VH-VL binders against q9gs21. Designs and how they scored, part 1

All scores and structures are predictions.

Target 1, 132 residues: q9gs21
Amino acid sequence: MSQDLVWSIIKKNNAFLKSSHGLTLSAEPGNLRNKNSLKYSGLARRTTIDVAAVNGKVVVSSKIVKKAAFPAQSKKTTTFSTVNTRKTARFVKTLATQYAPELRAAALGRLHRVQSALRSAKKAAARKAKKN
Positions, changes and structure headers below are counted from each chain's first letter, unless a header gives other numbers; antibody chains are not in Kabat numbers.
F, E and O are the ipSAE of ESMFold2-Fast, ESMFold2 and OpenDDE, as the mean of both directions, binder to target and target to binder. V2 is 0.75 times the mean of E and O plus 0.25 times the DockQ between their complexes.
[cut] stands for letters that were removed.

## First folded at step 1 (VH-VL)

Design E1_c8 (framework fv_ecleralimab; at its last look DockQ between E and O 0.03; V2 from the best seeds 0.00; counts 0 for: pae E 16.0 > 2, placed apart)
Fold by ESMFold2-Fast, scan of step 1:
Structure E1_c8 (fold): chain C 132 residues (1-132), chain A 121 residues (1-121), chain B 107 residues (1-107)
Amino acid sequence: as target 1 above (132 residues)
Amino acid sequence: EVQLVESGGGLVKPGGSLRLSCAASGFTFSNAWMHWVRQAPGKGLEWVGHIKSKTDGGTTDYAAPVKGRFTISRDDSKNTLYLQMNSLKTEDTAVYYCARDEYYDSGFDYWGQGTLVTVSS
Amino acid sequence: SYELTQPLSVSVALGQTARITCSGDNIGSKSVHWYQQKPGQAPVLVIYDDSDRPSGIPERFSGSNSGNTATLTISRAQAGDEADYYCQVWDSSSDYVFGGGTKLTVL
């Protein structure tokens, strides 16, 4: 597998990690924009953690569902550099441990893949620049 | 302050068994991936194996030279990592270190002082 | 299995720049970590993720990684920098690989 292929998969990532329990890499999305998602009750309002590459940086997004008479959702987005693997991993671990322990392993695996692909893409870009 | 302290090293005959312990403090042990790394006298560092955090499944992986003979385990209630070494060979003579990894590729940021295992007749 | 190659020894004059290499097939696609080990002591992480420094490590330490070679650079070398230096990567097979180590001597 070429690093360009991995980069393309990450750039097109609209998959939520709740769908990648035990799977290799959840970069092949289902219909995440389906307007009928609420029709299936609890399925539409699950806690979700996503790790993606945006503008050459790692972006961790979460949708946290809290139990209430009307369930509330809290959306958060945090941006990290590719060289901050330790800090980003700590953030993802904390987020998953508190809100979605079942997604922790998948989220950390996804983070590693995203950061590896971004480093590869950055190195490829640097090589192309030196050619000029 | 993060601390890792190994114990259990000593002299053992070929074919014997030994169990090493690593006592951890100063961090949330249950969230960390833990490794064993060894160093034969006058030689370089060699990875032995690791155990993932409970949340990541608590599974283990081993280097080829020790697979089937060594077993890594952890007791999160005691903040302790273990290495059970069976069927010891003279080639297993080394200082054994335990080390912390935030996850599977973050660099080993804290190490214990090491404990010496000598396998000889 | 994957293998990392380091020179056995490197010497540098006091105040000059030392460069320690770590060679591996397509190592530029991996994250390289570097450890310093002084006699009778446990290793200390000095560089992680190719080029980042842990808290407490002097800015004189820097790293790079591209193609088949990663490099640890120690600027303005000091006597206290004499040690063995090891590079380390995680291979795609989930095997953690260390280089053979390089002894740095400050002349």
Scores: ipSAE 0.007, ipTM 0.572, lowest interface PAE 10.3, mean pLDDT 78
Fold by ESMFold2, look of step 2:
Structure E1_c8 (fold): chain C 132 residues (1-132), chain A 121 residues (1-121), chain B 107 residues (1-107)
Amino acid sequence: as target 1 above (132 residues)
Amino acid sequence: EVQLVESGGGLVKPGGSLRLSCAASGFTFSNAWMHWVRQAPGKGLEWVGHIKSKTDGGTTDYAAPVKGRFTISRDDSKNTLYLQMNSLKTEDTAVYYCARDEYYDSGFDYWGQGTLVTVSS
Amino acid sequence: SYELTQPLSVSVALGQTARITCSGDNIGSKSVHWYQQKPGQAPVLVIYDDSDRPSGIPERFSGSNSGNTATLTISRAQAGDEADYYCQVWDSSSDYVFGGGTKLTVL
């Protein structure tokens, strides 16, 4: 139930931001999450990584559960410009490798889709503005 | 190591034509937008035009002073960028650089050393 | 078409901080790139997207962009920083626009 609540909040925000900026992204909501299974006890203990477009920039969000402690779960958010593709990919790879290796491929795949969509939209907007 | 090498510069009379080449190596040329930028002696940098990657449509854009006189093309099988210059004017006298634009709106991260074009009677 | 304005020259004492401005209408909404050019050489990208450094550019180089002004900052100026500096944008009303260039003299 806690996981379902967290998922609904992320889904709502992701859909809203895509709509408000007019960008079309091919990535599926929540594709980076564990498949409704719990790796540790309790629903709030799921490790998640999400990659989304927010205000025309790439935003990487994570909810990290550490094995050695029982922390209140923390959400960390890092924003990248669309032009720093190498830096962003290195960050996502490092984060997933350290905290959620099972999500690494999915997170990088979503990053590529988001970056490609933003790049195409920005170039299309720039071309349209040049015509005017 | 990324390298860009321009060639084909020289002396030409007004109204003449000249074709510049830019040989590229050390990167996936077909993924990059490629630009021509010129610099008249003692003056600043001036954008001439670009050609997009084939993935982005392969189209060209030109600065107003050269539109209709200059044509940019590329041969991805030879990793070569071209600038065909027709109806040359004395105002076209400059060092011509080729430059790479690999990431969206991230500037021109690699430049050749340039080739001098002199248009004079 | 869109115009970028730079001061013709800026002087800085060795070890001090130089600031080179690039002015344009609403330049803060654009990604500003900066190039260094030494005599007889090709330009070198030193800052892109307002504030990012390419690999190999010293941390002494930094940039900012807001409102109508972008600024290239060179801290702890060295003799080797003496060069011409150009700002550049990709503008929707014009294609690619360079500033007129600023000659940085290190005293």
Scores: ipSAE 0.000, ipTM 0.538, lowest interface PAE 16.0, mean pLDDT 77
Fold by OpenDDE, look of step 2:
Structure E1_c8 (fold): chain C 132 residues (1-132), chain A 121 residues (1-121), chain B 107 residues (1-107)
Amino acid sequence: as target 1 above (132 residues)
Amino acid sequence: EVQLVESGGGLVKPGGSLRLSCAASGFTFSNAWMHWVRQAPGKGLEWVGHIKSKTDGGTTDYAAPVKGRFTISRDDSKNTLYLQMNSLKTEDTAVYYCARDEYYDSGFDYWGQGTLVTVSS
Amino acid sequence: SYELTQPLSVSVALGQTARITCSGDNIGSKSVHWYQQKPGQAPVLVIYDDSDRPSGIPERFSGSNSGNTATLTISRAQAGDEADYYCQVWDSSSDYVFGGGTKLTVL
């Protein structure tokens, strides 16, 4: 099934759709911008890149469909131990450039946000620990 | 508790073969990249090779001195890492360590105690 | 091939601060990891990603990395800190690379 066909089916009806300020957003995995669009759809796209925070770590995931006629999916996940390393950014950049160049900017943007959030959480935890 | 235990070391003649094993416990072995690192007597640490996790492709890479002669593999069902060493040379004499790399480029956070391989005529 | 250079040896008086350097071309762009190895023992990770400490490693151990030099700093040196120390990086051309190691002597 083509990604266009899938999108036509799910664009108005899926479990991840959220309404906010008159806009329809998506919380689906693989949606780097939380936008309800084919470009950013983690469900419809044949190739996706996702960056998330899991247990205080940065997790980069990719889904790659090699052939349209054969929906064999390859999912790869890479976990980074810290939020400050430049290696993560290089990895994401390389990954996106290779498999989804159209998502490169969005992926790096998400990475930045995830890293920022994790740093903030770490600082908050440290403050709490000092008070006890 | 994370544990890595190497085995299989011993004395072998040049040109011979040896297979090392590393038994892992105390963590999800299948998620970790695993490395072999060796240390010749009185010398520094030398990276030998690695094998990625299955989720990251399960591919291997090797240091130039051992490329074509050594093969790294893993059995996730047995929590075991292997190093097949063929065409051994005297310069391969070293303590061989297995080491865990759980996260991408985060250092080797756990090491075994090593197993000695001696290549001598 | 990418290479890391460490001093062969560093001496520090008890209670003083030791600094061990690791030099490499544009090493500041890489993540540097440090290992401690005592005689007859396996290496132990003491610093990863330039400056982060694994659990159980004392705060006396710290790391920095910029330009062409990474530095492991050991404050308030103790007798138990006497060991060999190795820096390590990953390089796209050379894979994983260790420095030659530095023997730290506590006087």
Scores: ipSAE 0.016, ipTM 0.653, lowest interface PAE 7.8, mean pLDDT 90
ESMFold2 (binder alone), look of step 2: mean pLDDT 94; pTM 0.957

Design N1_a2 (framework fv_nepuvibart)
Fold by ESMFold2-Fast, scan of step 1:
Structure N1_a2 (fold): chain C 132 residues (1-132), chain A 120 residues (1-120), chain B 107 residues (1-107)
Amino acid sequence: as target 1 above (132 residues)
Amino acid sequence: QVQLVESGGGLVKPGGSLRLSCAASGFTFSDYYMSWIRQAPGKGLEWVSYISSSGSTIYYADSVKGRFTISRDNAKSSLYLQMNSLRAEDTAVYYCAREDFWSGYYFDYWGQGTLVTVSS
Amino acid sequence: DIQMTQSPSSLSASVGDRVTITCQASQDISNYLNWYQQKPGKAPKLLIYDASNLETGVPSRFSGSGSGTDFTFTISGLQPEDIATYYCQQYDNLPLTFGGGTKVEIK
């Protein structure tokens, strides 16, 4: 029923990053001029916030990327029960505010959708159990 | 639900041309980078080309550069690959694939593939 | 181009076995490596991204590890439906490159 429900909460982070997919060429003379490597892009890889329903719970995932001499990415996953709607909303709001402010409204909208889907699934399951 | 459906494959002689299409549905096509990835019979996967969400950034593998042209029509939610000067080595199943933007450079959804056979 | 070397090219194992596949990059790619599963006659499916992260909906028996140049993909408790060819793919540098694949069979 509600297992493996996933919604992406990705919107325009800015026109250049979205269009360029994080790839940039050096404007300076030298061997960096024509580099088309993701490692040499000059821009951090994209940050994302994902809200999904897994095993009757709300799962919030974030992927934060950074550019460095040793390129790194951080992914965090936090699981919430549907009963903790206020706590989950605050977590999503704080996460978006810190790492992707432009996604805040979309992330909260997705969260409400996921929570509604889980509530509907539980009601359907309860009706089915009552019938048998 | 996300779907990608390829079409346009077929049998063509060396030096001929084919145009592949990929019809996307279930997501906002204009928000995603798209790629073509091919697989020769009994062989592995080979990345061919990508195109940015707006169409402004394009890259080709050296094996197809100058012969293939990737394009998209966001109003029609469609991706295209124009293949010219085809060679026997271009024989493969061609997949269109979505790169999930803001999540990294991996292909989260693939079409069923369309077979291109280049032979005399 | 970054060369991705997979080992072995093929293997046969029994249901319930632990299966290990390796992938070696010709240069440091940090953790910018994905793993895909391709069942006969089907398109590939993403299983693992960024070396060790399990894609949503993928069974927990699949796992990945490694960084730099050496990477490992493991199936803990092989199931019949796991018969497939598995591919690693790097995304540190263009062009994107795949490993040669590892065919997993039962018997």
Scores: ipSAE 0.000, ipTM 0.519, lowest interface PAE 13.7, mean pLDDT 77

Design N1_a4 (framework fv_nepuvibart)
Fold by ESMFold2-Fast, scan of step 1:
Structure N1_a4 (fold): chain C 132 residues (1-132), chain A 122 residues (1-122), chain B 107 residues (1-107)
Amino acid sequence: as target 1 above (132 residues)
Amino acid sequence: QVQLVESGGGLVKPGGSLRLSCAASGFTFSDYYMSWIRQAPGKGLEWVSYISSSGSTIYYADSVKGRFTISRDNAKSSLYLQMNSLRAEDTAVYYCARESYYDILTGYFDYWGQGTLVTVSS
Amino acid sequence: DIQMTQSPSSLSASVGDRVTITCQASQDISNYLNWYQQKPGKAPKLLIYDASNLETGVPSRFSGSGSGTDFTFTISGLQPEDIATYYCQQYDNLPLTFGGGTKVEIK
């Protein structure tokens, strides 16, 4: 327990905190301005990765939307405690690498912000409870 | 593809100084926490220091605190260890190692350099 | 600092044997323990992370278990290429600390 709080919260640049009940990242087919272009002909796909703080826990959800003949969307939600930040980071990394590599760095960065905010809130609550 | 290459090791006398370098390639260096880990001849592993991806968070083992300085240059994808007031017990192979996750200390190292030998002897 | 005690310090086994190494932490570290393999003259290689998770590309004959203060690393069906020194390492608290290592040789 708790060593994630020591290492994640040590960062001085955590100062720009915004309360995030949810963070949404999306990737979608685009028009490439060279010889290759992404098709909107029913092969287009969109992937959304959500990282949110719910009841003091990190909730990671993903939605892959395909316009092709296979099921148009697949949604998965997984909940993690703030104690297992490495496991959560590995899950997000794997998810992004498989479905949206372009979102990997952004998703991990957002995960870190959510985890940092939750741990700060938990520390504040514990400090308030121990007042006196 | 991911590669870490140490340099700067050598023979130095007690009380002397040495600067180690670690050149990183094949990944976005600025996204990763980096560590120096050493191993004395015939002995086990000893963690020496870490530095966060931005350079804002640094930690040293008590055995080297006040004598060693870890730093990084993200524009050059390089990690450094400035070693001052060297002692015989600092004799070791020094490894540069990468943390496995983006901008978070997981405590596990997925890639290591080949190591560079530092010998402190009169 | 958290002390990590490995046993045995060395062992000799035959190809095909089941090899077991233990690691004991001086205080509760939950599952925040990794296992590394170091072959002679080479840098260490991560095998197991978070006590029981196999790193990508590592053969399934390697496994880890345990939590709290007592941890076990097992090689099921020892192979010649497994000759190495194995280290446990905790990351529950700074400084990061390693066990003394267990040297595995073929008899």
Scores: ipSAE 0.000, ipTM 0.515, lowest interface PAE 16.0, mean pLDDT 76

Design N1_c1 (framework fv_nepuvibart)
Fold by ESMFold2-Fast, scan of step 1:
Structure N1_c1 (fold): chain C 132 residues (1-132), chain A 117 residues (1-117), chain B 107 residues (1-107)
Amino acid sequence: as target 1 above (132 residues)
Amino acid sequence: QVQLVESGGGLVKPGGSLRLSCAASGFTFSDYYMSWIRQAPGKGLEWVSYISSSGSTIYYADSVKGRFTISRDNAKSSLYLQMNSLRAEDTAVYYCARDYGDYFDYWGQGTLVTVSS
Amino acid sequence: DIQMTQSPSSLSASVGDRVTITCQASQDISNYLNWYQQKPGKAPKLLIYDASNLETGVPSRFSGSGSGTDFTFTISGLQPEDIATYYCQQYDNLPLTFGGGTKVEIK
């Protein structure tokens, strides 16, 4: 069964990217309390693609909403190691380009920031380890 | 030291089959996508197929789709290409390559496949 | 498929010359282009990734530039060991595609 994937960027709090730990979806349950949350603000589309850092890895999450009278949601998560940086970029680009090309640059920008933060954190940890 | 060693090439008749192997060493094989790239005699490079680190994502060039099967065995650090229904135009040196996000930072030396009667 | 057109198909130059090879994509590929060197009888070697980034261990005389559809690869001072065929490769979209190659010979 085919579902239309309409890409939308959901802004995430990047404060935690400074640590070796990434953001998890369960870390922001409070957003669901507010009916003025991102999904009702017009910034989130029916279908969304999100990029986050989780335990030193890049996690790309997507929600697919069928464009029918009674839409259903299906969430899919794909995990990428930092070693396959360009494969992750192509995956994100393909989803964005095919379903919402106007948002492609923003999604790739977020991915590059997440990957850069993970590389910086890893180098900082390695430097600290050598001093101890 | 990263090393990729191909084997399994040889002479085969049209319609025949061959299985190529690529033995990897010097890196954590299970962390990398892997690709097969071929080169016909006196011609340029043609990307054939890739497989994700877990083996769950696979893509083939249209010229080989339905005839070739890429697979891997992470426990043995090995990559495979099963080639069926071979044609004269499949004659080429076949390289396995480590796929670091769609660029190939390490290549094997290649194995020659000749499809001829 | 994205078609990659390289020019020239071959060239001859003297040691110390500046050699320029071009690569043109049939559609916008941003900076998603790599360059490889293949010496006679050997496997290809990555020289440049993401249009302009020099791979570790590659001599500084090699460089790349460009974005969108037009790309350039340069050898600033040709050396005898640079006799090889050079290939561009795009990774903007599947299938991955290579240029036809440029054979570099020394006079």
Scores: ipSAE 0.006, ipTM 0.533, lowest interface PAE 14.1, mean pLDDT 76

Design N1_c4 (framework fv_nepuvibart)
Fold by ESMFold2-Fast, scan of step 1:
Structure N1_c4 (fold): chain C 132 residues (1-132), chain A 118 residues (1-118), chain B 107 residues (1-107)
Amino acid sequence: as target 1 above (132 residues)
Amino acid sequence: QVQLVESGGGLVKPGGSLRLSCAASGFTFSDYYMSWIRQAPGKGLEWVSYISSSGSTIYYADSVKGRFTISRDNAKSSLYLQMNSLRAEDTAVYYCARDLYSGEFDYWGQGTLVTVSS
Amino acid sequence: DIQMTQSPSSLSASVGDRVTITCQASQDISNYLNWYQQKPGKAPKLLIYDASNLETGVPSRFSGSGSGTDFTFTISGLQPEDIATYYCQQYDNLPLTFGGGTKVEIK
């Protein structure tokens, strides 16, 4: 099946998606990591943005610390059905600008890499299905 | 063998409507994005719209947005383009194309001519 | 929108000649560019994908190169059946856009 083959290829490709600017992309779908520092893995960070490929879709996750008498945290996950769309890029851009401007460039760079990997995997699956 | 066959083109007056169909065979239609691309007589290619394999993601060129609607029926292996409020500048041969993940057109239909004229 | 500028708009060459056409993107599109061949009265056919990869069944005399904003398409040893209009197309961003086409004729 074309769909199953795409998923297999994406899992392998995602293992090689590595970022040196704060956030780490998960190699396993559904096992997302939120970490905005390369120095201390045991420390919780205030705000993180993570971008990963899951089931042929782009998944954007964020953890935001709200200011209050007692600090409150909220984690939000949003899934996008396609790649190479202005809507997904605008969402990531807006999210970063609003909550973590310092992560904006890194988050957009990861989005482009994730979208590229998904597209390459889909094309490879389609070509293999042709049995060239 | 992959085949795409368009139909539904014809002569229509400005402000009129047409519905184009594209019948697919020789591959698993539900696995592919599909696009409509048009070509005015003697002119170049212009991308019109795409639809994802499930139908959940759809995009239109600004020139047709609000007037054209792309849709698909995976059970029938068919792609559609509903064209409303047609203008003279919509006159073109309309091609359906199989789309390898939003932007690579590896198979095209023969095209169907749409003429918008008074 | 990303503008694709293709040159020349037309050319005449002899059988056996090396034919080169170029395509410029108005912004960086990495290698997200395809090349198509359209013979008179026919639908386009994909020849090159991702700037430099030859589509299955396409003769090796066709090739593509480039990345970023500048791309080249070459026919090494033009054949009579290669008389057609050739188009580049970017898929880095929506809307998808094509070059204006290069008409290749025999002299």
Scores: ipSAE 0.000, ipTM 0.544, lowest interface PAE 13.7, mean pLDDT 78

Design N1_c7 (framework fv_nepuvibart)
Fold by ESMFold2-Fast, scan of step 1:
Structure N1_c7 (fold): chain C 132 residues (1-132), chain A 119 residues (1-119), chain B 107 residues (1-107)
Amino acid sequence: as target 1 above (132 residues)
Amino acid sequence: QVQLVESGGGLVKPGGSLRLSCAASGFTFSDYYMSWIRQAPGKGLEWVSYISSSGSTIYYADSVKGRFTISRDNAKSSLYLQMNSLRAEDTAVYYCARGEYSYGYFDYWGQGTLVTVSS
Amino acid sequence: DIQMTQSPSSLSASVGDRVTITCQASQDISNYLNWYQQKPGKAPKLLIYDASNLETGVPSRFSGSGSGTDFTFTISGLQPEDIATYYCQQYDNLPLTFGGGTKVEIK
């Protein structure tokens, strides 16, 4: 799946939250302030990690730039339930440690914020439903 | 309808052990994160531990790590706190509390059970 | 750990007064803050969640505001049944931490 397609899906599915809670983190500073563009952070051949809320779930996206024989980019997305916070944190830690250690703390902080926002939204929806 | 009832508090000597229980009723216990929160006499609230709805995710405050164990039995709608190596500083009223869809806030609390650690 | 500083530690006010309590976080916690009421000899009760949302069944005279590091809890028109200690609590990061509490008494 292309970055453009994943990004489009993330933007479209964040209708229940303020326009996208996605934050793109880069191993090379330059795009840390752009919360809505995984594509642009990748233009400088950087390793990127993005954590966003999509349809009430946590989505972790990564773009790994490899230099090997030819420039190659590997992109993956993984979706997590908010209830499985330890598994999601472990995944983010492993991903960051292997590919972008300098972003580990920031990525974990972003994960916590995304999970908290989703829980707040779920609480609000549940309380509204209970009022009848 | 929603009720949480703690039991198991009492007087114990330093170094002793005690097991607290919390009986839940009036809701689907297995859907909720549960926490233990304590309050020393005349002092404020201190969060102690939480456990996820399935029991797979657990966290402890540093003050109790290695000494306390939180657990739950969803079939019996019960929450537990096993307290070992008790210290005078653990003297407090212990509350069990329910967190709706999060470990972040507590919409229902039990009445509390007093634990006194003294010679 | 995130430190929650609550002010004042106690206050005395008359029935009908506007009571204001503040809570300061040692770091940005966005709106991830709750307020609880604890009457003497009773368990705490949730009043406000996510900084400004009133819990179901809680009287409208209670309100909360703020974001980031500075938060305010207000009782508009204090009633005798509002005699209690009030606590703020953050859930931006673990461990969960509470403010020191504010004791509200009637003059």
Scores: ipSAE 0.000, ipTM 0.509, lowest interface PAE 17.5, mean pLDDT 76

Design N1_d4 (framework fv_nepuvibart)
Fold by ESMFold2-Fast, scan of step 1:
Structure N1_d4 (fold): chain C 132 residues (1-132), chain A 121 residues (1-121), chain B 107 residues (1-107)
Amino acid sequence: as target 1 above (132 residues)
Amino acid sequence: QVQLVESGGGLVKPGGSLRLSCAASGFTFSDYYMSWIRQAPGKGLEWVSYISSSGSTIYYADSVKGRFTISRDNAKSSLYLQMNSLRAEDTAVYYCARHEYDLGSYYFDYWGQGTLVTVSS
Amino acid sequence: DIQMTQSPSSLSASVGDRVTITCQASQDISNYLNWYQQKPGKAPKLLIYDASNLETGVPSRFSGSGSGTDFTFTISGLQPEDIATYYCQQYDNLPLTFGGGTKVEIK
């Protein structure tokens, strides 16, 4: 993979935002906030679950927005190999169930796509090695 | 226009139960944390409970813990407060309020008109 | 719980006066404090958030300052429509707590 695969799954507030199901290279949420009063922006403060392929591994990240010390604002990153697919899926399920149940199906779907891409890359590399 | 309309208040005897409702309109209800805040006659404001946008995170003030249950129905854009084992000190106007978030900030930007709950023998 | 002590409990001032209300937290709450206005028979209205930021649509005569434990809310040039009770509220920790309120009346 020449570039890292990044997917950000955000709790979205309307059908337009919900229609985004693919790999995203979207501008930082700050640009969207500028089109509406910053005071009424909800996008950047939402709980997010990110699943990415980095250097042959699956990286799962979560962000919890700061809300009167409940829950505290935090970013957590956990790295998994492609051979730990069941463990990674269990982790994503637990994370989504705890922080954002609405994102569970989307996060698992993204995980499956990321894992499939990594497996395809490994097979391609193996074929290239055998064919010189 | 953002609107929050409470209903369900009334007169109830100590030990009784009452269910409050809050109907939301003019915004995407499922995107917002919601709270119940009360005010006893002639007294100040007291925060009662909050519920997260999905309903997965809930918190109660110690004064109502174990007796009150907050819930929401995002499909109906409605917030609820089930009040059991009511006491005289629960007499108050009950407001539903929307939490606003601005890059991690937290405050109540819209409130309903309030509904009066009177607990007396 | 974080206790919010508001002073004075009530005050009377003339139109055009500069009015100041104070709020003291029992522990450091950084800038996690909001101010609300409540007119008789009405729901509260947010005026100031995060100690010093003016809510959209709120007149510029209202301002807030302070951090840590000591906070001030000011009305520069009191108007008749400002007759109300004002409340501070902290959101540093749960439970959320409000000050006791300051009733502002015209002399």
Scores: ipSAE 0.000, ipTM 0.512, lowest interface PAE 15.9, mean pLDDT 77

